# Designs tried in a protein design chat: miniprotein binders against a2bj90. Part 76

Target 1, 235 residues: a2bj90
Amino acid sequence: MSRSARRKTSALNTVLRVVEVFASIQGEGPFTGTYSVFVRLAGCNLRCPFCDTRYAWSLEAGKPLGVEELVEEIARYEPSLVVITGGEPLLQRHPLNSLVEGLESLGLRVQLETNGILPAPARDEQLWRVYHVVSPKDVPVRVPGAKLHPSWVDYARATGRAWFKFLVANEQHVREVAEYVAKLGIPRSRVYIMPLTPEKLDMKELLELHSRIASLAVKWRLNFSPRLHLLVQLP
Below, E stands for the ipSAE of ESMFold2; O stands for the ipSAE of OpenDDE; V2 stands for 0.75 times the mean of E and O plus 0.25 times the DockQ between their complexes.

## First folded at step 8 (miniprotein)

Design jk1 (at its last look DockQ between E and O 0.15; V2 from the best seeds 0.00; counts 0 for: pae E 6.9 > 1.5, placed apart)
Fold by OpenDDE base, look of step 8:
Structure jk1 (fold): chain B 235 residues (1-235), chain A 95 residues (1-95)
Amino acid sequence: as target 1 above (235 residues)
Amino acid sequence: SDEFKKRFEEVVRKMLELIRRYEETGDEKYLEEALRLAEEAVRLARESGDPELISEALNLLNIALLLWYLKTGDPEYLEEADRVLEEAWKIWEEH
């Protein structure tokens, strides 16, 4: 009787550190207005001064949640899109590939939000199949240690499933973005500029900021991302 | 020098490739070597005196330490990861 050596497949970490799961409208980027479930993962390799989700910076801010349980939780919302966000989701790349596989098996569309420091997906990853919104932190407001990994440009060209979103406060920032994307050979059709919103703007100030940045987007021939969730007072 | 920059870029490339191999295989040897290469990147960056290279290298070291925390649950890796980010900020603010 042959002792089948059960290769302990080292239980590839099927657990994610999750801060929160909630349903809302995608307020940003190419999927603006889409009914979405947001999965906010814990942990970030950056400490951006303008981060609106500072509570997700620590890996300890997240509870361990199994991929299967998380897929079931997401599916109950009947989302038109699943948005994986957080600190930096790609710090949890291995279990994230398993999550994507589970969600895609249910016919759910997935969008990842990333700072673009970690390499883009390769063809053998489940993450290769999903949509990506890359938010570089090296331009126009430089965050220490932030550098866009060049593979994101190659991924965007190869798949058409990546966009680049830049936070801007003024015309100088928009100029720097335009120069940066030209230098890297990023197609302008893949570039979004979004208002850099300080904490504690009232609705009037928020609308005025949106108007200014949208006008700059037209002037500079770039796409505009609203922060729609802030304008409609959704999470 | 152009040679120094190429050497640094090659260390960074190899480090990120090892992280990827770790993520694919779960084999700790790739994560051990990735940490070692991140430390080497920090050493090289410090020798250059370039704040941008130092901050980039420290960020890579932070990533390796966070992955070690996720693997082990040892809070010392998380504490060191936070110290490394604080150092990256100090270096950036002083230059």
Scores: ipSAE 0.888, ipTM 0.949, lowest interface PAE 0.5, mean pLDDT 93
Fold by ESMFold2, look of step 8:
Structure jk1 (fold): chain B 235 residues (1-235), chain A 95 residues (1-95)
Amino acid sequence: as target 1 above (235 residues)
Amino acid sequence: SDEFKKRFEEVVRKMLELIRRYEETGDEKYLEEALRLAEEAVRLARESGDPELISEALNLLNIALLLWYLKTGDPEYLEEADRVLEEAWKIWEEH
């Protein structure tokens, strides 16, 4: 971001549009099982048919909250991890950097969930120092124009603080993910495959799907992500 | 219809190339022209009447608007990007 854009960013960064703040367990990715506080930001630049959180799509779904007040609310939970999610949190990038600064001042670990369409953090952003789970939507279910910004691969290599997570339903999807990450130069150690769950699965079917995708992860030498919150029926 | 599709594909190809040049250089001129081409792609897609082309063009316009927001910090581009994307998905769902 240019120096002039940083000044405009500072003027814009006092308020976040927040859908909800709640405590739960991180159910996905490298921090699965961690006691977490989730901060769901409003707005998304995609309308994926498999989205679990359609209520966060519109920027108008969020209530404006001051960053300082939000930091205080989060701190009261005493979380082991703060998960910033949404919609797409990077739509509110400027006040998000202020939130991260406040959380970091309290020694709180932060993870961001993003679809990766907007660029990775610059070195001078507070977001540079947090963990990122990037979920590209160009593969295997291809959303037109939903291409991963190339800076995320560079960021992951430079910092080791980004992982890439893909929803898959079968081995054809896993093959497509494997080809995609090889083409982009994303190391397997940074890649998670996760079950793409149809809306109407009973618990037995959900567990079987998890078992099948986990087996594919082993076969393809990729990391497996559960959808633990679905298995244990947490938000 | 074949001529419309060929013209649409050419406009999209040029737009994506300009975005790549913007990513490489940071030069605003590439992004400004990419935005113009995204708007032209939407116009061509609407004239074709093809819902799939319209949805694709609107998604591409959304991305150009978001990149412009990132460059300028102007929240109006973010708001317009959300409107454009909502229309794209509504069209995609209906057709």
Scores: ipSAE 0.016, ipTM 0.269, lowest interface PAE 6.9, mean pLDDT 83
ESMFold2 (binder alone), look of step 8: mean pLDDT 84; pTM 0.806

Design jk10 (at its last look DockQ between E and O 0.65; V2 from the best seeds 0.76)
Fold by ESMFold2, look of step 8:
Structure jk10 (fold): chain B 235 residues (1-235), chain A 88 residues (1-88)
Amino acid sequence: as target 1 above (235 residues)
Amino acid sequence: SDEFKKRFEEVVRKMLELIRRYERTGDKKYLEEALRLAEEAVRLARESGDPDLISYALNLLNIVLLLKGDWEEADRVLEESWKIYEEH
């Protein structure tokens, strides 16, 4: 069969590779506490040593799922927020724009999580209207190959729909973040610092780390993000 | 040289434009041309001797390979990016 015929006979002409869909609480960033449906897309262009979701790195980890089917599945949860994450969701940009269109037609609010290496949305993309939490991997712990595309800063200034989130473990990390965002012209009102949690923290240690990073956020006049889902033991 | 960096940035900008065109049209000719530019970006980065630039260029090549569906080669390129970081 020709590629045209195969596309015509498929029930799903626009397809995303999806690792998982689940309901939980958004535990991080500006929408912390919101009842959310998470859509984890397969594939990542980085291999961060601190990644919590290594099982999503390979495109093979995802199942092909039609965008219309996915919109219907998401809608059944009745979410207050749809969080699109991964891997790196922008590796699947075209069908992702179709998913956003479907979710917007239902009045659903959407947030994208990205490492920011691929450019910010253009004005003609459905992603232009979506909220973005951008996690540059240049600082404080530099991941090889990571570089924030400058369009994300321009996009944040033009739209007010992007924030920048950084994992930090100590004050030296916070100092490095502060220098980085100043150099790039990222307003501190758009910056979140968040605890870098080692795998083996007990609850007491987790709370102590949250307290220390929150105090540093106040000291450095940056926003603080918890990892609320860890504190309340949700996925 | 600042001239190397200017040429590298121009190649990357054109490569990203071609990826965008491929995403909008589905025409694989844009992706094939993006691959050639990604390989040129790696060559320019190696000539600069800057390990950060080389790792970034390899990451861009990895992205194009992922879009082509060449997942095994994409993984090898990403491993090379890490090896360069470890050596420098």
Scores: ipSAE 0.765, ipTM 0.913, lowest interface PAE 1.2, mean pLDDT 89
Fold by OpenDDE base, look of step 8:
Structure jk10 (fold): chain B 235 residues (1-235), chain A 88 residues (1-88)
Amino acid sequence: as target 1 above (235 residues)
Amino acid sequence: SDEFKKRFEEVVRKMLELIRRYERTGDKKYLEEALRLAEEAVRLARESGDPDLISYALNLLNIVLLLKGDWEEADRVLEESWKIYEEH
């Protein structure tokens, strides 16, 4: 079967519902400070009370975009990283694998953001090759219906391409994260704690919160993720 | 019971496998079968009386409905998952 026939069958699942595409600095996790293009996908299976991207919850909020067109749009920014985020990107897993294939063919690095409810990539997916930041929503702040799929722990151990990011507001939350990751056998070197930021913090309060959570990260021997984009007033 | 938990986990495993088959093939038959298994997972969860298990099962049903394009029903199911959590 010719290379041409495989391209035509891939054509039916080449549309993503996209909320926005923009260039910024990755503000969070292991790639903090990286010049990145963000692709925010539409649709989420959660309604987190602390979500800063509520406008991406509905699939209807996204415009249908072709994978090829999206690859070309991303490439024009000359990014050091492509960040696939949104509501829950893995709700669009099929066309997302095609997007990753396109981006990797250009030598672009890709990072996925996910809530970890859907299973980790299998070895035969293009998504297997990319970096993943998994943000469980069952600990420390419990979101209804959130449960980390155990395959993410296995994927992290097998590939070294996954990290786990937890939103925390205080030391009790950090304790709960430490207990949770110990119970699941997640290596502490793969764990990031990040400030849970209420919507109405001023810059002073935001800095103070960062300082407190960073100090707790050191105390509890966990990695710290800033919300750098908020601190530097970037998207 | 341990037996109940195993039964629920097996239903969820099969459902997620069907979603994976849909994601690989685009064949909607796998989503229809995943829907039936998601409904079964919700039924089993309700029989347990565990609000966390019920909310999780409803979230899985919501995922299947989203993948099917049944967005209004997905939203109703998601709202139910929240009500169950708030009442317990």
Scores: ipSAE 0.815, ipTM 0.929, lowest interface PAE 0.6, mean pLDDT 93
ESMFold2 (binder alone), look of step 8: mean pLDDT 85; pTM 0.836

Design jk2 (at its last look DockQ between E and O 0.03; V2 from the best seeds 0.00; counts 0 for: pae E 6.4 > 1.5, placed apart)
Fold by ESMFold2, look of step 8:
Parts: structure tokens; C-alpha cells; sequence
Structure jk2 (fold): chain B 235 residues (1-235), chain A 95 residues (1-95)
């Protein structure tokens, strides 16, 4: 896409394939607790065995929705944060940049969730200015085809707008994450560990798992992410 | 040899298809067969003596065990997955 073509793309007429839009709290990562509108985009370049949102894997799962319509729908919620997630949102990179432009024109704060396989934003992209939570899928469990693109570490250093979040079940997983981030030069201040949650836990078991992983975060001097929405039973 | 790589790749493709069918249907028979194929992939990779194939096969076994852990909540599957990861670490240290 040429520089001129990018400028000619109208945010008002660009189409995204969207699975769902809903209000909730951001339950994970550095913005935990923020009143948010979630925009789940269709399509994913991975088939993670622990994915909670398998219904978003296919691009056909999404309905085509114009950027103008989507921005208006989001704005009606009056969110403190717009979380763009999916699948993998960067599969729809060009129209996603148009959505971000529309949201920024209304002063809305945006966070993207990505598996980090596709490259980090370039300086001339609208996505350059938003916040990113990157969840690499090649550690502690290597999902086939997963490899963090090295530009995400550079982007995080250059902008301060990216964090790295990892699902862990025990201390061995935390050790793998610690080695991985050290090897890649990711500072631990940018790293979150979060509980890998089995499907059928009662509330007591869920709290115990959170306590265990939080204790490991302290021990390993990493940030802890809850899955707060599970604890408070929100979507 | 290239024979082991061909056999290994065939097992991997079948396992990935079984996991996909499990995701689509919820039928645990596909997950059971996927675990069996992951164990076969490990045996085949060990016979090859290729550290890269062994690491790849152990990763597949880890995925299958974690799927069982996520389905059942049974910590024995997580504990076995941990032993598998520890083995991959030992291969990495010697490699």
C-alpha cells in the first residue's frame, strides 16, 4: 500500500469483519479494571489449543461492518478504553488502521491485543500510537507456526506502548518465560504472567490458582495479570 | 534420515487434523487419538536421533497433554507436561 493510497482510504467506508462488540472490564494486563468496549475481529493465523475464543478463528465468523458504523457503535458506550482483539486483529491490518483513525478522531483510547507473529506498527501507521499487549505463543508452550516477530521488542523500547503477557500454570512455565524474555532482551517491567485456567474450575479453585501464580510473579519479579473478568463473572 | 522426517511429518499432519476435529465437535475420541499420535511422534523422533525432531515431537506431546489438562482440570496431565518440558530443556542444554 503506497503512501498516497493509505491517505485516500476513508475510515468512513472501510469494512472490517467483526465477530462481536460488547462492553465489559479489561480483565487482563496493564489496563486491568478499566471500563472497556471490546471489538473482536474475525480471523486468526493460529489455532492455539487453549484459545477461549475459537469461534473467532474463521474470517467467515465475522460480519462486514463499516468503520463509520463501528466507530458510532463504540462511541455510544462512552468507553474509557477500546480493546481491539480477535482472533488476530492484524490479519485485517489496513482496515484496522482506518478504525484506529476514526476512534482517535473522537479522542478514544485504544489498546490492541495480538499474538505478535505479524510485525509491529510502522511509524506512519495509526496503530503506532495505540497501546499493545503482545501474547507470544511460542513459550511456555510452542503453538505450531508461532514465532514472535522481533520488531515488537524494538517497538516496545522505542514507544513504551507495548507489554508482553504469558499464560502460565506453574513454576516450570514461569522459568521458561523468564529464560525466553531474557534471551530476547525484554525487560521484566514489560512482562506479565497470567494464570492458564482450566475450563471447569469453581471459584475457590480459581482463586487458589490466582494466588499461586501471583506468588510466583513476586518470586520471579515479574508483573502479575489476573483474569479479573473470570473472578467477577463478566464477559 | 529423510524417511524418518517423512513419517514424522505424516504423524504431525494427522495429529493436527485430530485436534481440529476435537475443537469442532467436542468429541474426546479425537483428543485421545491425538495423544497417541503425539507419543508415536516422540518414539519416531527418538529413533531418528535428530535433536530438532525430538524437540518438535516433545512440543506436540506437551500440547496434547495440556489440552487434556484444560479439559479435565486433572493435575496429572499438567505434571506430565512439565516432565516433557524438562526433557526438552535437557536436550537444549546438550544441543
Amino acid sequence: as target 1 above (235 residues)
Amino acid sequence: SDEFKKRFEEVVRKMEELIRRYEETGDEKYLEEALRLAEEAVRLARESGDPELISEALNLLNIALLLWYLKTGDPEYLEEADRVLEETWKIWEEH
Scores: ipSAE 0.060, ipTM 0.452, lowest interface PAE 6.4, mean pLDDT 86
Fold by OpenDDE base, look of step 8:
Structure jk2 (fold): chain B 235 residues (1-235), chain A 95 residues (1-95)
Amino acid sequence: as target 1 above (235 residues)
Amino acid sequence: SDEFKKRFEEVVRKMEELIRRYEETGDEKYLEEALRLAEEAVRLARESGDPELISEALNLLNIALLLWYLKTGDPEYLEEADRVLEETWKIWEEH
């Protein structure tokens, strides 16, 4: 009786480095206003000067959490959407696919937020099935080392489950976004412009900025993303 | 030159394929080879003298080092990843 040594497939890392888990309203992009659980993953390949989550840049800022435990924690909030964000979530792609599988098995909808530097999901990944909001960091405000991976354009065309969100401060930035998406062949219906918010804006300044950028979105025939969570004072 | 760019793009493509194979299999050999290709991308970018290619290559090296940290838990990879980011910013500020 040959005991087939079940090769323990070395448990593919089912552990995520998680900074925080919280419930709020999705303030940005195509799912604005959705009751969501946010999972902020640790680690980022960029150091954007305008980043509002700098505390998530280090992988050491995250605690190791098992996928199963994290699925149970998320499910307790009864979310209408699970938002995977962080630094750059796709640095943890393997355990992230396992997380998505767990969440989808419960019938939960998932949205990923990414800087778009790492390749888009392949058809064999669980990540292929979810929604993606790609935030390029090469246009209009260029971050060193940032380049949108071309596979995101192909993924958007193949699935219709990707949108591109650009941070803008003025009309010149909106022009650069319009030229960039035209050059890449990104449909304008998939493009959002969002206010680039400096640190420490008061509510009046924040509203004035939103008004200016929203007017530019209409002028340039692009979608507008608010920062709704900032406007309603939610996390 | 167009030649350096083409060689660079081919190295990047191979690196991304190896990272994918690592993510699918968990076999460290793919991650080792991906790191080696990131270093090659940095060498090719430096030879081109193009600050954009250098910054892109350094970011790929940073990604490979972060993946090594996630695999090993060795803080040396984080320290090196941070040095690579500092260099990326320095190059960008000087050009």
Scores: ipSAE 0.886, ipTM 0.947, lowest interface PAE 0.5, mean pLDDT 93
ESMFold2 (binder alone), look of step 8: mean pLDDT 82; pTM 0.778

Design jk3 (at its last look DockQ between E and O 0.59; V2 from the best seeds 0.78)
Fold by OpenDDE base, look of step 8:
Structure jk3 (fold): chain B 235 residues (1-235), chain A 95 residues (1-95)
Amino acid sequence: as target 1 above (235 residues)
Amino acid sequence: SDEFKKRFEEVVRKMLELIRRYEETGDEKYLEEALRLAEEAVRLARESGDPELISEALNLLNIALLLWYLKTGDPEYLEEADRVLEETWKIWEEH
């Protein structure tokens, strides 16, 4: 009776570095207004000057959490959507696939937020099944080293589960986005423009900025993303 | 040259494919080879003198180093990743 040595599959890292888990309203993109649990992962390959979550840039800012424990924590909130964000979540792609599998097994919907530098999911990944909001950092404000990986355009066409969100401050930025998405063959129905918010705007300035960018979205025939959470003073 | 650009794009493509194979398998050999290809991409980019290519290649090197930190827990990879980011910003500010 040959004892088949169960090859210990080296425990594929079932641990995520997590900065925070919290419930709020999704303030941005195609799921705006959805009651969501946010999972903010640690670590980013970029240092965007306009980043509102700079505290998540270091991988050391995150605590190691097991996927099973994290699924249980998320499930307690009874979310209508799980939003996986952070620095760059796809730096932790392997344990992230396990997290998605766990969440989907509970019937939870998942949205990923990514800078789009790392390749889109393949058909064999759990991440293939979820929604993606890609935020390119090469247009209109160029961040050093940022380039959208072409596979995100192919993924968007193949699945219909990806959208592209661009930060804009003025009409020149909106023009550059329109030219960029036309060049890449991204359908305009998948494009969102969102206000680039400087630090320390008051509510009046924030509303004026939203109004201006929303008017540009209509003029340029693009979708508008608010920053609803800032407007309603939620996290 | 068009040939140089093709060579750089092929190195980048292979590097990202190896990262993916690492993420699927957990086999360190793919991550080792991905790091080597990121270093080659940086070398090629430096030879071009194109700040956009240099910044792209340095960012890929940064990604490989961050993945090595996640694998090993060795803080040296974080320190090197931070140096690569500082260099990326310096190159971008000077051009």
Scores: ipSAE 0.889, ipTM 0.949, lowest interface PAE 0.5, mean pLDDT 93
Fold by ESMFold2, look of step 8:
Structure jk3 (fold): chain B 235 residues (1-235), chain A 95 residues (1-95)
Amino acid sequence: as target 1 above (235 residues)
Amino acid sequence: SDEFKKRFEEVVRKMLELIRRYEETGDEKYLEEALRLAEEAVRLARESGDPELISEALNLLNIALLLWYLKTGDPEYLEEADRVLEETWKIWEEH
């Protein structure tokens, strides 16, 4: 009762700190190739050295946008998928749940990208029905403090709406990922390995790295994620 | 000892539960207690000497401070969160 009454008033006035909204192709994970609108939320609880969106790290990088207005802006793109990313979107969890509610009311498909340090959605959250791509940063890249919360594994098993994506540079990294997911009980069908790309690679080097990691995915019976947007030079 | 790890895990579980209550209700009393528990988790982790526990606890403290910044707009919380996060990187450089 209390949550229902507060939800009605809060959704109308809820604000997100947003860095950018843009249309592009989802270049990574299970929805690779899908025409998408990206909503990049400000703020991150990590400072990964390989981050390619460092401009979103500070909560001050975002402009306050009302959820209702944001839903209308997103809808005008007519997306096949709405990708909520950042920073770390779960830092703004309450207004994020309001955004998801608005998007779902219009029948829009939503995917969230998260580092998985904050817990997975509870059944009573709007985020419960959203698709999630969880990118743990404690293996193999070993960002300090980046421990995956175990609820994400339970959530993935219970709902089938989460996948786990790992940055790898070589076979030793893939071995570490395989051991990690086995220990956590994450089924291989939910695991993606993706190329860990240095800041400056030319197209030939990007293709060679993609080829190496894709071959390792086949060898280790894991899913492969490209970084397709880099290959086709989209944002 | 295993006793430290068990106590640490219980503090972390309660802290995250309080953050969830804060997210559900907007009631700052839950966030205030979550910050206190994050500080307790850091103390326990330092006593253990385990760099992975220390980094985990500091990241949780960082999250609590970021949530306080979001609620208050007070830049001191953001500045302290940055300092806490820098400490996790120093630990990583050592191990």
Scores: ipSAE 0.798, ipTM 0.915, lowest interface PAE 1.0, mean pLDDT 90
ESMFold2 (binder alone), look of step 8: mean pLDDT 82; pTM 0.779

Design jk4 (at its last look DockQ between E and O 0.71; V2 from the best seeds 0.81)
Fold by ESMFold2, look of step 8:
Structure jk4 (fold): chain B 235 residues (1-235), chain A 95 residues (1-95)
Amino acid sequence: as target 1 above (235 residues)
Amino acid sequence: SDEFKKRFEEVVRKMLELIRRYERTGDKKYLEEALRLAEEAVRLARESGDPELISEALNLLNIALLLWYLKTGDPEYLEEADRVLEEAWKIWEEH
C-alpha cells in the first residue's frame, strides 16, 4: 500500500473490542497444558446453546483497546502461547491481523480459536502464520447458519497449522463427527473430540465423562481433547 | 432449483470477496456492496424454500450487519443483526 493508504489502514486497525485478558493454562486441543495468555474478543455470529462464554456474544461486551497497548500487556505475562478467542475473533479480522503482527515481532506463538464460518487466512495475512483450532458448528448438533468454509480444510492441508475440534456427548455424536470429517476430507490426525460437559457436574461425573469420551476417541481412532482447566479448576 | 443454488453460491462468493477487500483497504464502499449482496442472498434463499440455505444466508447477513456496526458505531445495525439471528433460529426450530 502507498504511504498515505498505509497510514489510513493503520488507523482503522489499531483498536480491538476486548472482553478480557488473563493468564491460565490452555485446557483444550493440541496445545493442552501450555501456559497461555487468553485474549477474548467481543462479538459472535452464532448463539450456540452449548457456548461456555455467552458473556462475549455481543460486540458491546467488549471495550476498545489499542493493539499496541494490548501487545505490551500480553508480553508482560511472558506467555508460552497467546490464545485469541471470543466470541468469533474473525469478525475483527483487520485489527486482529495487526495484533498478530505485533505479537509475532516479539517472537510470541499465537493460536486462534474460530467457528470457521469466515474463510481461512490468505497467504498475505499475518494470520496465515498462526495456529488455528477450528470448531465447526455443523456437527454434532447443527447450529442454524453454521457452515464450515471449505478453505479451512485446504488451509490445514497446505500449512499443517489447523486442527478441528468437536464437542461430543456420546457415541452417536462421535459417529456423526467421523462421517462429517470423512465427507470433507479432514485427516483424522487433525481431528479432536472433546467432552460436552453439562452444567453442575461434580468432579466424579466430570472424570467419568472424560473417560467415556477418551475411550470413544481410541475406538474411533480420533484424537482426544480434555477440558483440563475444568479438571484442575482454573479459569 | 439448481439455478437458484448456483446464483446463491455466486452471490455468496462475491460477498465474501468484497468483505476481504474491505478488510484490506478500510474502504466502506466494499462493505456497502457486501451488505447488498447479503440481502440478495437472503432473497434467493427464500425463493428456493430450502431452510438450510435460508439459515446460511441469514448468518451471512448477520455478519455483514455486525461489520457495519463495527465500522459505523450505529446501534441499529447491531439490533438488526440480532433480529436476523432470531429469524434463523425460528426457521431452524421448524426444521
Scores: ipSAE 0.819, ipTM 0.924, lowest interface PAE 0.9, mean pLDDT 90
Fold by OpenDDE base, look of step 8:
Structure jk4 (fold): chain B 235 residues (1-235), chain A 95 residues (1-95)
Amino acid sequence: as target 1 above (235 residues)
Amino acid sequence: SDEFKKRFEEVVRKMLELIRRYERTGDKKYLEEALRLAEEAVRLARESGDPELISEALNLLNIALLLWYLKTGDPEYLEEADRVLEEAWKIWEEH
């Protein structure tokens, strides 16, 4: 392929709609406590009532950024992890593979966050190589049209680079998660339960909720994810 | 029927496979066919009267429309994607 053909395929395949880029601590899942750069992509195929990032739902909420420029911006933070999140990052899968290639070329570790509706990466994608935290929206709180794509279970078994994070408010939700992961054959070691936080909790209520859900995680033999960033008042 | 469910699941499987092919190749023909299959999934789901299948199919149509918006920059696809999500919510709240 000529240098000209590579340049034309590069231009359309190298733009992401980005809401924000910021440095913080990863507050959630298997990488909790890691100094991370967050890349929040625009657009979501869901309208979850409990979404804390509603401003990212529209694709128009994001500015078009080139992958090369975005890699340079991320690299300036010297992150221990790059977290790609947003609405649903996999709506932008094509340029996202190019972003991952750029970040991995610098030796940066990458974690993707996804609702798991879109299929898991295939072996020929750059996304195959990264870590994934899948947050199903069909259990325990059902969101219209949310269904976990089965390929995420296969990807988790094949690579060991996927975890499943479920929002829970009570013991009934934890039961439903336990039944769901058993039915799908998801290993319990890959399952995290996380507090479903209503808007406007004070720090006392937030700590009490964390304590309650953590105790349920122990009782039900599941991993617990904090919302550490909320507890330490970071973005 | 079990046969109806299998037919719906096969349409959904093919649609998502075409999206993957589009994402890998950038060839709009896969996105055109994915949109057509999403519309077929919605039609089949409506014939079933199952609100869960209708909401699943409408979400897949939303995804196809969002991908068309990203490809074209045409705001009509974004407006239609939003209408499809509003319908999915309405159906879910009424059942």
Scores: ipSAE 0.865, ipTM 0.939, lowest interface PAE 0.5, mean pLDDT 93
ESMFold2 (binder alone), look of step 8: mean pLDDT 84; pTM 0.819

